# VHH binders against F-box protein At4g00755: the designs that were tried, part 18

Target 1, 377 residues: F-box protein At4g00755, of Arabidopsis thaliana (Mouse-ear cress) (q8lg03)
Amino acid sequence: MDFVNNLDTDTSLSILSCLDDPSDIVRASAVSRSWRQFVVKYSLSKNLCLKLFHQLSNVDHIIETSNDRNGESSEAGSSSLMDTRLLEKEHRAFALLARGCMSSPIESCIADAIRASSTDNYPVESILNTLEKRDRIGRTPSYWSSTGQHKTTVPESLLYKLIGDLCLITEVSIHPFQAYFQRGHPIYSSHYVRFRLGHEKDNSPHYNNSQDKKGEPGKSSIESNYVWTYTSQEFSMAQENRLQSFQLPEPVLCIGGYLLVEFLGRVQTQEMDGQYYICVSHVKVEGRSLAKSFRVENVDDNGKFGLKVLSYNDPKKMEEMDAEAGQDMDAEAGQSQLRNLEQLLNLLHRHPLDVVDYVWPDESDDEYAESEDEAEP
Below, E stands for the ipSAE of ESMFold2; O stands for the ipSAE of OpenDDE; V2 stands for 0.75 times the mean of E and O plus 0.25 times the DockQ between their complexes.

## First folded at step 4 (VHH)

Design C9 (framework vhh_enristomig)
Fold by ESMFold2-Fast, scan of step 4:
Structure C9 (fold): chain B 377 residues (1-377), chain A 117 residues (1-117)
Amino acid sequence: as target 1 above (377 residues)
Amino acid sequence: EVQLLESGGGEVQPGGSLRLSCAASGFTVSRNYISWYRQAPGKQREWVSTIYSGGSTNYAESVKGRFTISRDNAKNTLYLQMSSLRAEDTAVYYCAREYGYDSLDYWGQGTLVTVKP
């Protein structure tokens, strides 16, 4: 039935606006030329995207890096012709964007650790330790630690750069750190965790600038240079030594590629100093990265941005052409080995300074000697 | 627009009880991290108690066992039930909604509690 030709516009829009799958809109645009013109004219792909991901209301303009269509005039000359080209461009971009958001594989989305609100014993207990799924390197503990605090209400945060400028985030996982080397094996965690997604205030994701702006070590704040466009609910954190997964109620599209993990309500004091600490051994973020198809340009103070389309090619073929993805993984493995070496070198640097231990070994070597870490009976 | 309005303060004898109220508008108390603070004359402001979004509570050592923080989600109101009051509890009591990094986003006007024979 050709209801687009037979029914009034409002009735046809009502019917087609009930489509909630991007593939259905694409199929509708293939039924006939009149259906395609209707889908394009009334921006159905864009409207579906906005309905599913309200963050996409911030797309200011679309940039296509290649145009294989011969015969397009740079002159254009009329608003009607320009409107038609804009609507076709929007249809293509938002259809691809919707497919990416709905069908791209769920993967690990952290690209880098940027900084923490504070760090105890920097750089040994830094945020970099949270990138690896472990709580130790050999016999040396591996975790991030905040500085100590007297008040339970002082929050802490960890800042990460995500893979690509556009990521649809579904889940964040946190592994609290249990101090297996301290008496009672305390878990230094928080009552709640909250997630924020956003971008740099200065328009563009700058990977090198983010590394340069690691902040001042030991500060209990992480407020500058970022705009947070999404803030999650507070999730209750169990006081257990396990990776805890927090699924967002709805997938959230991060524009600009930054994630802030905020820890609220301190729960555990350290016996030696009576101060509250928050420690984390691992942070994992899962979502759909759109980095292979899209880039974000010029995020302004109001969150408006340019959406740059890199290619309309098959994602599987794009992965084949990106043969250096394995080299990037090897480079990441090299970075992990370098971090391990740095931590070991820092430990070795401190050990030769314990000369006093050779004079009074009974006083300086007072370990709670529960050597149950990999210990045998 | 966020606003916090404290009430229920007054004069009380040592060993007496008072219930403070904090009426919230512009946000939902059940979804937020809400604290009571107090400031005695000539002293620094000190934290008293917090109720977390999930309903768990925490207290300063000086008030444990004597003060109880609670909320009524339907009335969007926070309470501090104070019992066994002492002279050192004399202070202006503030309701605070905490957001940000070491920063309290919103504070109420305060309500004065005077414990004196």
Scores: ipSAE 0.000, ipTM 0.153, lowest interface PAE 13.3, mean pLDDT 73

## First folded at step 7 (VHH; framework vhh_enristomig)

Design P1 (from A4 with D33A T52Y S54G K99T; at its last look DockQ between E and O 0.08; V2 from the best seeds 0.00; counts 0 for: pae E 16.1 > 2, placed apart)
Fold by ESMFold2, look of step 7:
Structure P1 (fold): chain B 377 residues (1-377), chain A 119 residues (1-119)
Amino acid sequence: as target 1 above (377 residues)
Amino acid sequence: EVQLLESGGGEVQPGGSLRLSCAASGFTFSTYAISWYRQAPGKQREWVSTIYSGGSTNYAESVKGRFTISRDNAKNTLYLQMSSLRAEDTAVYYCARVTYSGRYYFDYWGQGTLVTVKP
C-alpha cells in the first residue's frame, strides 16, 4: 500500500514523522524517487539519528572522500542548489550510519588496552592481561591487579581503545579474577561496575615526550585526557568466577573510540597484607563497529567534530566482500591479544615456554588442577 | 628457567630445631606466594606452610605454633624455622611456587632437602 504518493505534504510529513526506527526511514527512502526526495528534503534520516544518538549533535560538518575537502568544492551559483546538495550529503551520511547500526555484525570491539588507574607489580599484572580470555597461560596467571587500598571506597578504572572512531556498543563483559593460588581462592571483584564512552582530548606535547610512570600525578591522568559523552548506570557485579555480561539498556553510539570501565566498591582483602584489591582476568566489549565507513576528525575546543565518510559501500556488502576475498572478520579481539607485542614480550621474559601456549592455546588443558605424586626425591 | 634450591636439612634430636632455606631464581620472587611442602617416606606430598607476597602466613595444623615461615625478598630466599621437632616431621622438604585448587598443587619445586628426626 502506497497511499503516501496521493497525500499532501503536511499529511505525508505527519505519517513519516511517526517512524521511530531508523530502518523504517531508510526503507521509506527506497520506495520511490518521490519518497526519497521527501526524506532528503525534510532531513528525516538525520533527525531520527539525532533523536536516537544525542552525541551526533556535535557533528559540525560532513567530509566525503571525494574532492570535497573543506566542505563545498564547487562554486555556488544558487542558494537553493547549495541547500539541496547539503541535504543530499547529510542524507547519504546518516543513511549509511543507520544501515551500519542495523546491518553490521556484532563483534568484539576492543582494539587495545591503554592504561589502568593503578597496577600492582607492573608490568606483570597489567591491563594487557585482560585481553586474554584465559586466567592463566601455562603456569603463569593472567590478570590485571589494582594496587592495594585500606579503604573500600577507592575506585579503579581500565581504559581501552575501540576498533574505530564510531562503534555502536551493546554489551560489556567482565571476568573477575579468582586467585586460585591463594588460600580460600578468593575472588577480587567489585560491588559495582560502570562504563563510560568518549573521545581523547587535545593532544598534549608533554604526554607524548614523557615516560609512563605508575602513580605520577597529572601526567597520565585518565580523567584529564578524555571527554566522556556517555556514562552508564552502575551494574551490580556478582562475586563469581565467570564472565559476567552487562547489556546496556539501549545500544550506545561511541564517538571517538574510547571505553572506560570503572570498578566501584572493593570487596576482598588479600590475606598476605590485609589490603583490598580489584583483579580482572578478562574484559570484552561487543557492538557494531563503523570503522570501515566513518572516521571522526578535528575535534575542537567545544567538542564539535567533522564526520568523515570513508566509504559508502553497504556494511553488510563489505562483510560479504571480505569473506569472498578471503578476509575473515572472525579475527576480532582474540587476534588483537595474540598480536599484542608488549604482552608477548612480557611472557618471553618470564616464561618462554608459556609463549607457545599464548600463541596457540590448547582448549582442553587444565594445568592448575593437576596433582603431583613425587616419590623420587 | 625457574629454579628453587633447598638447603639446611640434616639430622636432629626430638625437640630440636632446624632452619631450612630455599634460594629462588628465574622469576620475580617478591611477587609470588611461596610454600613449603614435605614428603615423608611412603606418604604423599603434603602442604606445610605458605607465605604470600605481602607477608601474611598460613600453616598446616600439624605444624602450627612450631614452624615459622619467612622470606627475604632482597636475597630471593624463603625460610622455614622449625622447632620442637618430632619423629613425624621426618621428610624431604620442598619449596614451591604455589597453586591452589581445593588442595595445594606444586607449580615449581626443587629436589628437596632431607630432615631426619632421630628416634
Scores: ipSAE 0.000, ipTM 0.156, lowest interface PAE 16.1, mean pLDDT 74
Fold by OpenDDE, look of step 7:
Structure P1 (fold): chain B 377 residues (1-377), chain A 119 residues (1-119)
Amino acid sequence: as target 1 above (377 residues)
Amino acid sequence: EVQLLESGGGEVQPGGSLRLSCAASGFTFSTYAISWYRQAPGKQREWVSTIYSGGSTNYAESVKGRFTISRDNAKNTLYLQMSSLRAEDTAVYYCARVTYSGRYYFDYWGQGTLVTVKP
């Protein structure tokens, strides 16, 4: 029964507005020509995407690449034809976005580590170490460390670039570092963690201070150069030497592709100075990337932006094609090799005297012979 | 062989002063940070003070303003001048060498010297 043709417009809108999954709107648009025209005319794909992801309200315009213009004959059609073309463009873009948010594989969404709020021993204890899954490379510890503080309330933060301008983030994982070479094997965790997602400010003078080495602790507050469009709740972090996963209450669409990890409440003191430190061995961000389908262009001071469609191909098929092309293995392996080389270089910059042979004290099993003092009767 | 040997411990009255020494051997003393630790009976070992190779110093809040850490690199000796001593300062005092392997840690310890603060 084609209710779109048999019912009044308001009733049809009421029915189709009950759809809460963008994929269902896309499916509805595939039912018939009349259904598609209705979905397009009333911008149902856009409206549902805006309801789910309020950040999309800042989409000012949609940009398509010229190669998909195969059908736009340059005839100066009437104003009504232009409006219809715009609505069709909107529908295509938001339908693709909806598909990407639902069907793109869940993957690691970190492209790079940008900056730490502080670093104790740069570059040895750099934020770059948090990209390594392991807490050690060979015999060398691998972690980021904050500077020491006397107050537990001084926060720290780690800034990351995501793999795409649009990423649907679902989970962040943090591995606090355990200093296995220190007495008592202290874990340098925080009491809480909080996450922010957002974009860079346009008018931030690119201080082309070309000298800000990648990973160098900037004195400027990381917060000054970024707009945070999402801030999570505070999550309790356990003082445990494990990767701890923090699921966001709902999937969050990051526009601009930046994540800030905030560490709140210092827990562990270093023995030699009595100051509180935060140390992290690994950070992982999981979600769905739309980087193959979309780019964000011209973010203005009001946070309005152009949504550029790169391809209308199925993101999943594009990933399958890239995986078959074997290119992703070499890039991760190359980046891992470069990171290993950088870590090796950082190790070589360690003063040769600091090759302390970790003589692990043999835990001599002092068998505490429980002397059963036979209480004589 | 790396050796650290504490001396100067003893009994002292509350409000009194005492100077501890730690004689170092078997390494280039001037290039290392050195720390004082103490362990009271039935308590955990606690950090007291550190002097870095550059001469900068840190103190635990419990001893700040009362204790002074210093070093004589020519004599390979660490000192702890303790003043305004309290009953709570009663402990075995240890010197320890600081090393670095990512984070700072102690690789060598002395045998300790007993300080007893009693009326």
Scores: ipSAE 0.474, ipTM 0.818, lowest interface PAE 1.1, mean pLDDT 84
ESMFold2 (binder alone), look of step 7: mean pLDDT 82; pTM 0.817

Design P2 (from A4 with S101P; at its last look DockQ between E and O 0.06; V2 from the best seeds 0.00; counts 0 for: pae E 13.8 > 2, placed apart)
Fold by OpenDDE, look of step 7:
Structure P2 (fold): chain B 377 residues (1-377), chain A 119 residues (1-119)
Amino acid sequence: as target 1 above (377 residues)
Amino acid sequence: EVQLLESGGGEVQPGGSLRLSCAASGFTFSTYDISWYRQAPGKQREWVSTITSSGSTNYAESVKGRFTISRDNAKNTLYLQMSSLRAEDTAVYYCARVKYPGRYYFDYWGQGTLVTVKP
């Protein structure tokens, strides 16, 4: 029964507005021509996406690549035809966005480490080490370290670039570093962690300061150059040497592709100076990337932006094709190898005399030979 | 060869004062952070104080306000002025060179000097 044709507009809108899954709106638009026209006319795909992801309210306009312009000559059609074309474009874009948010594989969403709020021994203890899953590379510890503080309340932060301008983030994982080479093997965790998602400010002077080396702690507050559109709750972090996963209460659509990890409340003092440090061996971010389907353009001072559609292909199929094509180029292995090579180069630029042979004290198994004193009778 | 040699240890009464010295040789003393440690009998070695190459100082809470770390770069010597000494300050005191800032790797230690605080 085609209720869209048989019911009044308000009743039909009421029925279709009960759909909470964007994929169901897309399915509804595929039922018939009349259903599609209704979904398009009333912007149901957009309205549902805006309800789920309030950050999309800042979409000013949609940009399509010229190749998807089938030959609709820009004849000055009536205002009504222009409005219909805009609504169709809007429906296509938000239907693709909805599909991407639901169907794109969950993957690692970190593209790069940008900056730490502080770094104690740069570049040895750089934020770049947090991209490595291991706390060791060969015999060398791999971790980021803050500077020391006397006050536990001084926060630290790590800034990352995500793999896409649009990413649906679901989980962040942190691995506090255990200093196994220090007495007592202290774990330099924080009491809490908090996450922010957002974009760079348009007027942020491109740090074309050629002097800011990648991973170098900036003197300016990281917060000044970014707009944070989401801030999580504070999550309690255990003082444990393990990867700890923090699930966001809801999937969060990041627009602009930046993540800030904030470390709140210092826990561990270093014996040598009595100061509090935060050290992290690894950071992982999991979610769904829309990088193959969308780009963000022209973010203004009000946070309004253009949503550029790169392709209307199924994001999942594109990832499957890239996974099939990428079986040859271990790009992750290449980036890991390049990082390992940079770390190795940084190690090799360490004077060869600075290989402190950490002689692990052989735990000599003191076999306590229980001398069974045979009490002679 | 890098060497650190502690001196000035001895027996002192509670409430007394003592000044320790650490003579450094074989490296550019002025460019390194240097620390004092102590180890009491049957206890683990504990940090006492650090002085940076820039002259900033830090102290363990147990010795704060009683001990003063200083350095004379012209003499390649580290000092620890101890005052208001207590029985719990009884330990072998060591000086250590910090190899690099950050995780405070110590590459060289002295042999230590014994401080005994007893009535």
Scores: ipSAE 0.033, ipTM 0.475, lowest interface PAE 3.1, mean pLDDT 81
Fold by ESMFold2, look of step 7:
Structure P2 (fold): chain B 377 residues (1-377), chain A 119 residues (1-119)
Amino acid sequence: as target 1 above (377 residues)
Amino acid sequence: EVQLLESGGGEVQPGGSLRLSCAASGFTFSTYDISWYRQAPGKQREWVSTITSSGSTNYAESVKGRFTISRDNAKNTLYLQMSSLRAEDTAVYYCARVKYPGRYYFDYWGQGTLVTVKP
């Protein structure tokens, strides 16, 4: 017996609203035609998505790339028929979005390192080095460095582009840099880190179209050109030479595809000049990308945007098909190759041909070498 | 206490000469590589020259052939002989002790001595 037809509307809504799993709403819509019509009529897929991801309240229209060859696309003279077609379109899009947010694989979500608020020894110690997991390439250190500051309260930030303009972000990981070549092997972490997610402003130059160069210091550009729709709590960073992972309290749907990592509270001075620095060897961002199913279009001044559906195929099946065809592997390999080339160019700027090769001592070697060098007799 | 003290700066006419000194104390000078750096007003600090503990020398292209670095290990003193001075050589000149060989790895710096080349 079909209980939707045998119960009043409010009771059926109460029962169906207890479904917390998006796949349960999809299964309910497949039970019978009357159940599907009920799910569509009362926008249960949309309402579940809004319950899970409040950022979706800013979707003001849905754009489909598929030709609508059924009656859903025809211009009927009835307002009731047009309302039904809108509800069906919303159901399809939000059901797909809910499945993608809950079942797409977790992956690395950084596409590009854009700019830092400051960079010491540009371009050698630029944000581009944070895409490399290792803190050295051969004997050459790999890290981003801020400029020095005399006050501990001056923050720093790193700006990244994500792999798509609709990503569900779960975790950010940061590896502070330990200067193994300095006395005491200092670690140039910060006390706290904070994350922001957002999009470019409507009237700002797109980073792909910009006259600005990648990796250049750009605090003013960061402050002027981006809108941050999510800001995390401050997370404590340990003064430890390891990848430190910061799980967001809830997964966050990033609309527009930009991440800002903020470093708060300087800890470590450099002996040479007595100034505080922040240095980072690696940044990693993990989440679920919806880029194969959706695009975000036309974010306006109020934060409203169009949600463009690219494909209604199962996001998990599309990821597997792309991997089998080599599409994701080819794109990732090409992007990794570009990062390797950029790091090599930075190394060439850092080590001119007349620089003497050297060995990076550890702290115990430094201790022995320093005392031996200062012997008087 | 490790200390580096620059001296010998002053005003000169274009084409003139100066000799800078860096007096070192508090460490075994003869076992360290030592460098000269300079910083013009409003500009970043720039490498000028390095002399190794064994006496090997190298120079920035902008000063090659005009400047000569030397050391006197008996006097614990580093020198920079500057000739054919130009307006662009106006800067504060620093000496720095190399802790580990290679660029950017210095543990002690002097307070600097000002060189002004008149227009």
Scores: ipSAE 0.000, ipTM 0.174, lowest interface PAE 13.8, mean pLDDT 75
ESMFold2 (binder alone), look of step 7: mean pLDDT 82; pTM 0.823

Design P3 (from A4 with D33A T52R K99E; at its last look DockQ between E and O 0.11; V2 from the best seeds 0.00; counts 0 for: pae E 11.7 > 2, placed apart)
Fold by ESMFold2, look of step 7:
Structure P3 (fold): chain B 377 residues (1-377), chain A 119 residues (1-119)
Amino acid sequence: as target 1 above (377 residues)
Amino acid sequence: EVQLLESGGGEVQPGGSLRLSCAASGFTFSTYAISWYRQAPGKQREWVSTIRSSGSTNYAESVKGRFTISRDNAKNTLYLQMSSLRAEDTAVYYCARVEYSGRYYFDYWGQGTLVTVKP
């Protein structure tokens, strides 16, 4: 429990800097005032978040909505006092972000359907229909349709806005449309689907000219206006009339709040014209939204952005973590943190190159505490 | 009630041209998409070309650049101008009315007109 207090500063920092679970950094800061002071002073919450989500290195500055006031408090004081306030600000923001990425409820993350690469019979068969779970509303079919193509290799895509600028995406689900009103009741799936996550480019007059908005949007227009920072593998899609779920190999932090669903490899021709189509009745995206806690501002051409903190989810818990070290946690919580530290040390032993940026020179390794292996549950 | 009558078929040499016609009656011709299909001996019927009520046209890859679909709404007549004909174009050609949206796909077919491209 008082592991930090029983070791010298360099050994304690080496152990704590090797944590791989963001929630363990938050728990360590609550163990005692010494541990909290270490976590804040050495930016352990920030550094762990950067290790887990590389795009967070693009945070240029942090903005707190209720704590910023115009005047002398923001631009005065000594450099030592401002350094302390900066470190506490960073700790609060990144600790909250880490907890949100691990603990926020899984929910539907689509806020709006933006554009398709093509749309047949606009607006009747538009992307907006994919927000509806049913393939019919009353007597009206509810699905999106691409335009027809003679080649099977021409892809299609659907663009969505997520419910927040900062979402941890875990799963995308797609329901291909079965044309119950056509002979043979064909299903217009694709062979593969691929997902991209990213943000909108800076709005230049050239990209947002009213002349561009007079017609249906195309695939080229979608590609030119967005930056994709994550691209999934291709997932095989079945030609089946059901909601098909695609778990991402690891949860992905989306900065900027846009999702592109790409359909690759056309399967089914339409009798009317012998052309290949892709049709979708529903798209669902699930993950952990951080929209109540954060906003992303001003993503620039280099990917740098401002991280705006809107509110802390649990002010009492955050105040306990930020204020005086407080009382020690109970023994069960302390033992859980020791098991997590042992797991991290085992990871370092197996894959030291994966964590070398977090671990400083070998001198700190000589001082590992091995007295706790007998207390393992 | 709905009637589609194809004409204009016949024998032609390789590289030659033919113009097919489809006379329509019993429905409001100008509001429907109309298609040409063909069926070679022993093969499945295949789509050739479609013209929509807007005048927009689509073609099968095998005929693109050689065939031209058109319509005359005043005469309720669909046309297929065929050029650069090949032996593989030998088939019975049908015109068909296309319906969809909210009910099963419903086709009316003509009797067909034979096109034979001599080897």
Scores: ipSAE 0.000, ipTM 0.249, lowest interface PAE 11.5, mean pLDDT 73
Fold by OpenDDE, look of step 8:
Structure P3 (fold): chain B 377 residues (1-377), chain A 119 residues (1-119)
Amino acid sequence: as target 1 above (377 residues)
Amino acid sequence: EVQLLESGGGEVQPGGSLRLSCAASGFTFSTYAISWYRQAPGKQREWVSTIRSSGSTNYAESVKGRFTISRDNAKNTLYLQMSSLRAEDTAVYYCARVEYSGRYYFDYWGQGTLVTVKP
């Protein structure tokens, strides 16, 4: 039913505004030229994206890369033509964003471990160990440890950089460390965990006018350099030696690409000093990255920013192409090797004499035994 | 061979004082944290105090303000000065070396010395 042509504008807007799936808006824009013009004219893609992700309200303007400018002849078109071009640009960008949020594969979104609120024995017990899935590398334990505290109420935090400026985060997983070499095999978990998503404060001299809200005396120096645009609920963490998954109530679009994991309520004391510690073997963040499609630029003092479109290619196709190009295997392998080397170096610095034969796990050649189904004649 | 030998145990009246010693041998004493433990009859072994290589000290809440851990690196000896002794302090006291393998653990123990607090 072509209601766009047969109904009044307000009725048509009311109908199309009932679409909650961005993909449906894109489909609507593909129905006819008139439908597309209507979707573009009334910024339906943008409006739906803003409804789903309020953080996008800080998008000031869309930036396209020069390669897509092939069609904009410099003709000084009328103000109306410029407005139409701007609306078209917005539609393309927000349609791409919507597509990316829906179709990009769910993957690990951590690019790097930035900082821990505290570390007991640096670098051996560094936050970097949380990037490893295993709680052991050879015979060496792999985990982050906080400093000891007498009070259970002293929180800890781990700060991570995400793989993109825009990431749709769906789940965070935490593996509390069990000290298998200590009597009783204690698990150094917290009672609760909380997640924050946000961006780094622009250290441009202009941000200095925000009044030093004297950070509450307990906020670690880490929190002062970041703006948190999302804060989750507190999740209960079990005192168990397993990767525990915490699903966010809804997918959250992180703008700026930082995640803070907060650990609340210490549980386990160390026998040698009677102090409470938090130890984590692994942290995983899962979601959809838009890093191949978008970048955040020109963040102003008000938190307004430019959304730069890097490519209008299908994010899924781009990932498939990169996977085919073999580049992703080498990067993870390379980073894993670098981390292993760093851990080895750290071990060597502590025990110069114990040549721990790091048995590199043999990449078991999964020989896919091609079962030659002997076709009996 | 690593050895820890406790001494100084005995019988003492409530409110009395006693000084325990732990003689260490077979390792570089000054580079290790050393701890005192105790085990009362029919109870589990419990941590009492630790002194780190840096000289920093920690105490269990039950002995805080009454016991003082110290070390003499030149003599390879750990001490526990106990004051205001109570009946509940009756236990075999052990010296233990703290080793690091990720987190800290106790790798060597002495044979212990008996402290009896009786009226």
Scores: ipSAE 0.643, ipTM 0.885, lowest interface PAE 0.8, mean pLDDT 85
ESMFold2 (binder alone), look of step 7: mean pLDDT 82; pTM 0.820
OpenDDE, look of step 7: ipSAE 0.580; ipTM 0.863
ESMFold2, look of step 8: ipSAE 0.000; ipTM 0.241
ESMFold2 (binder alone), look of step 8: mean pLDDT 81; pTM 0.818

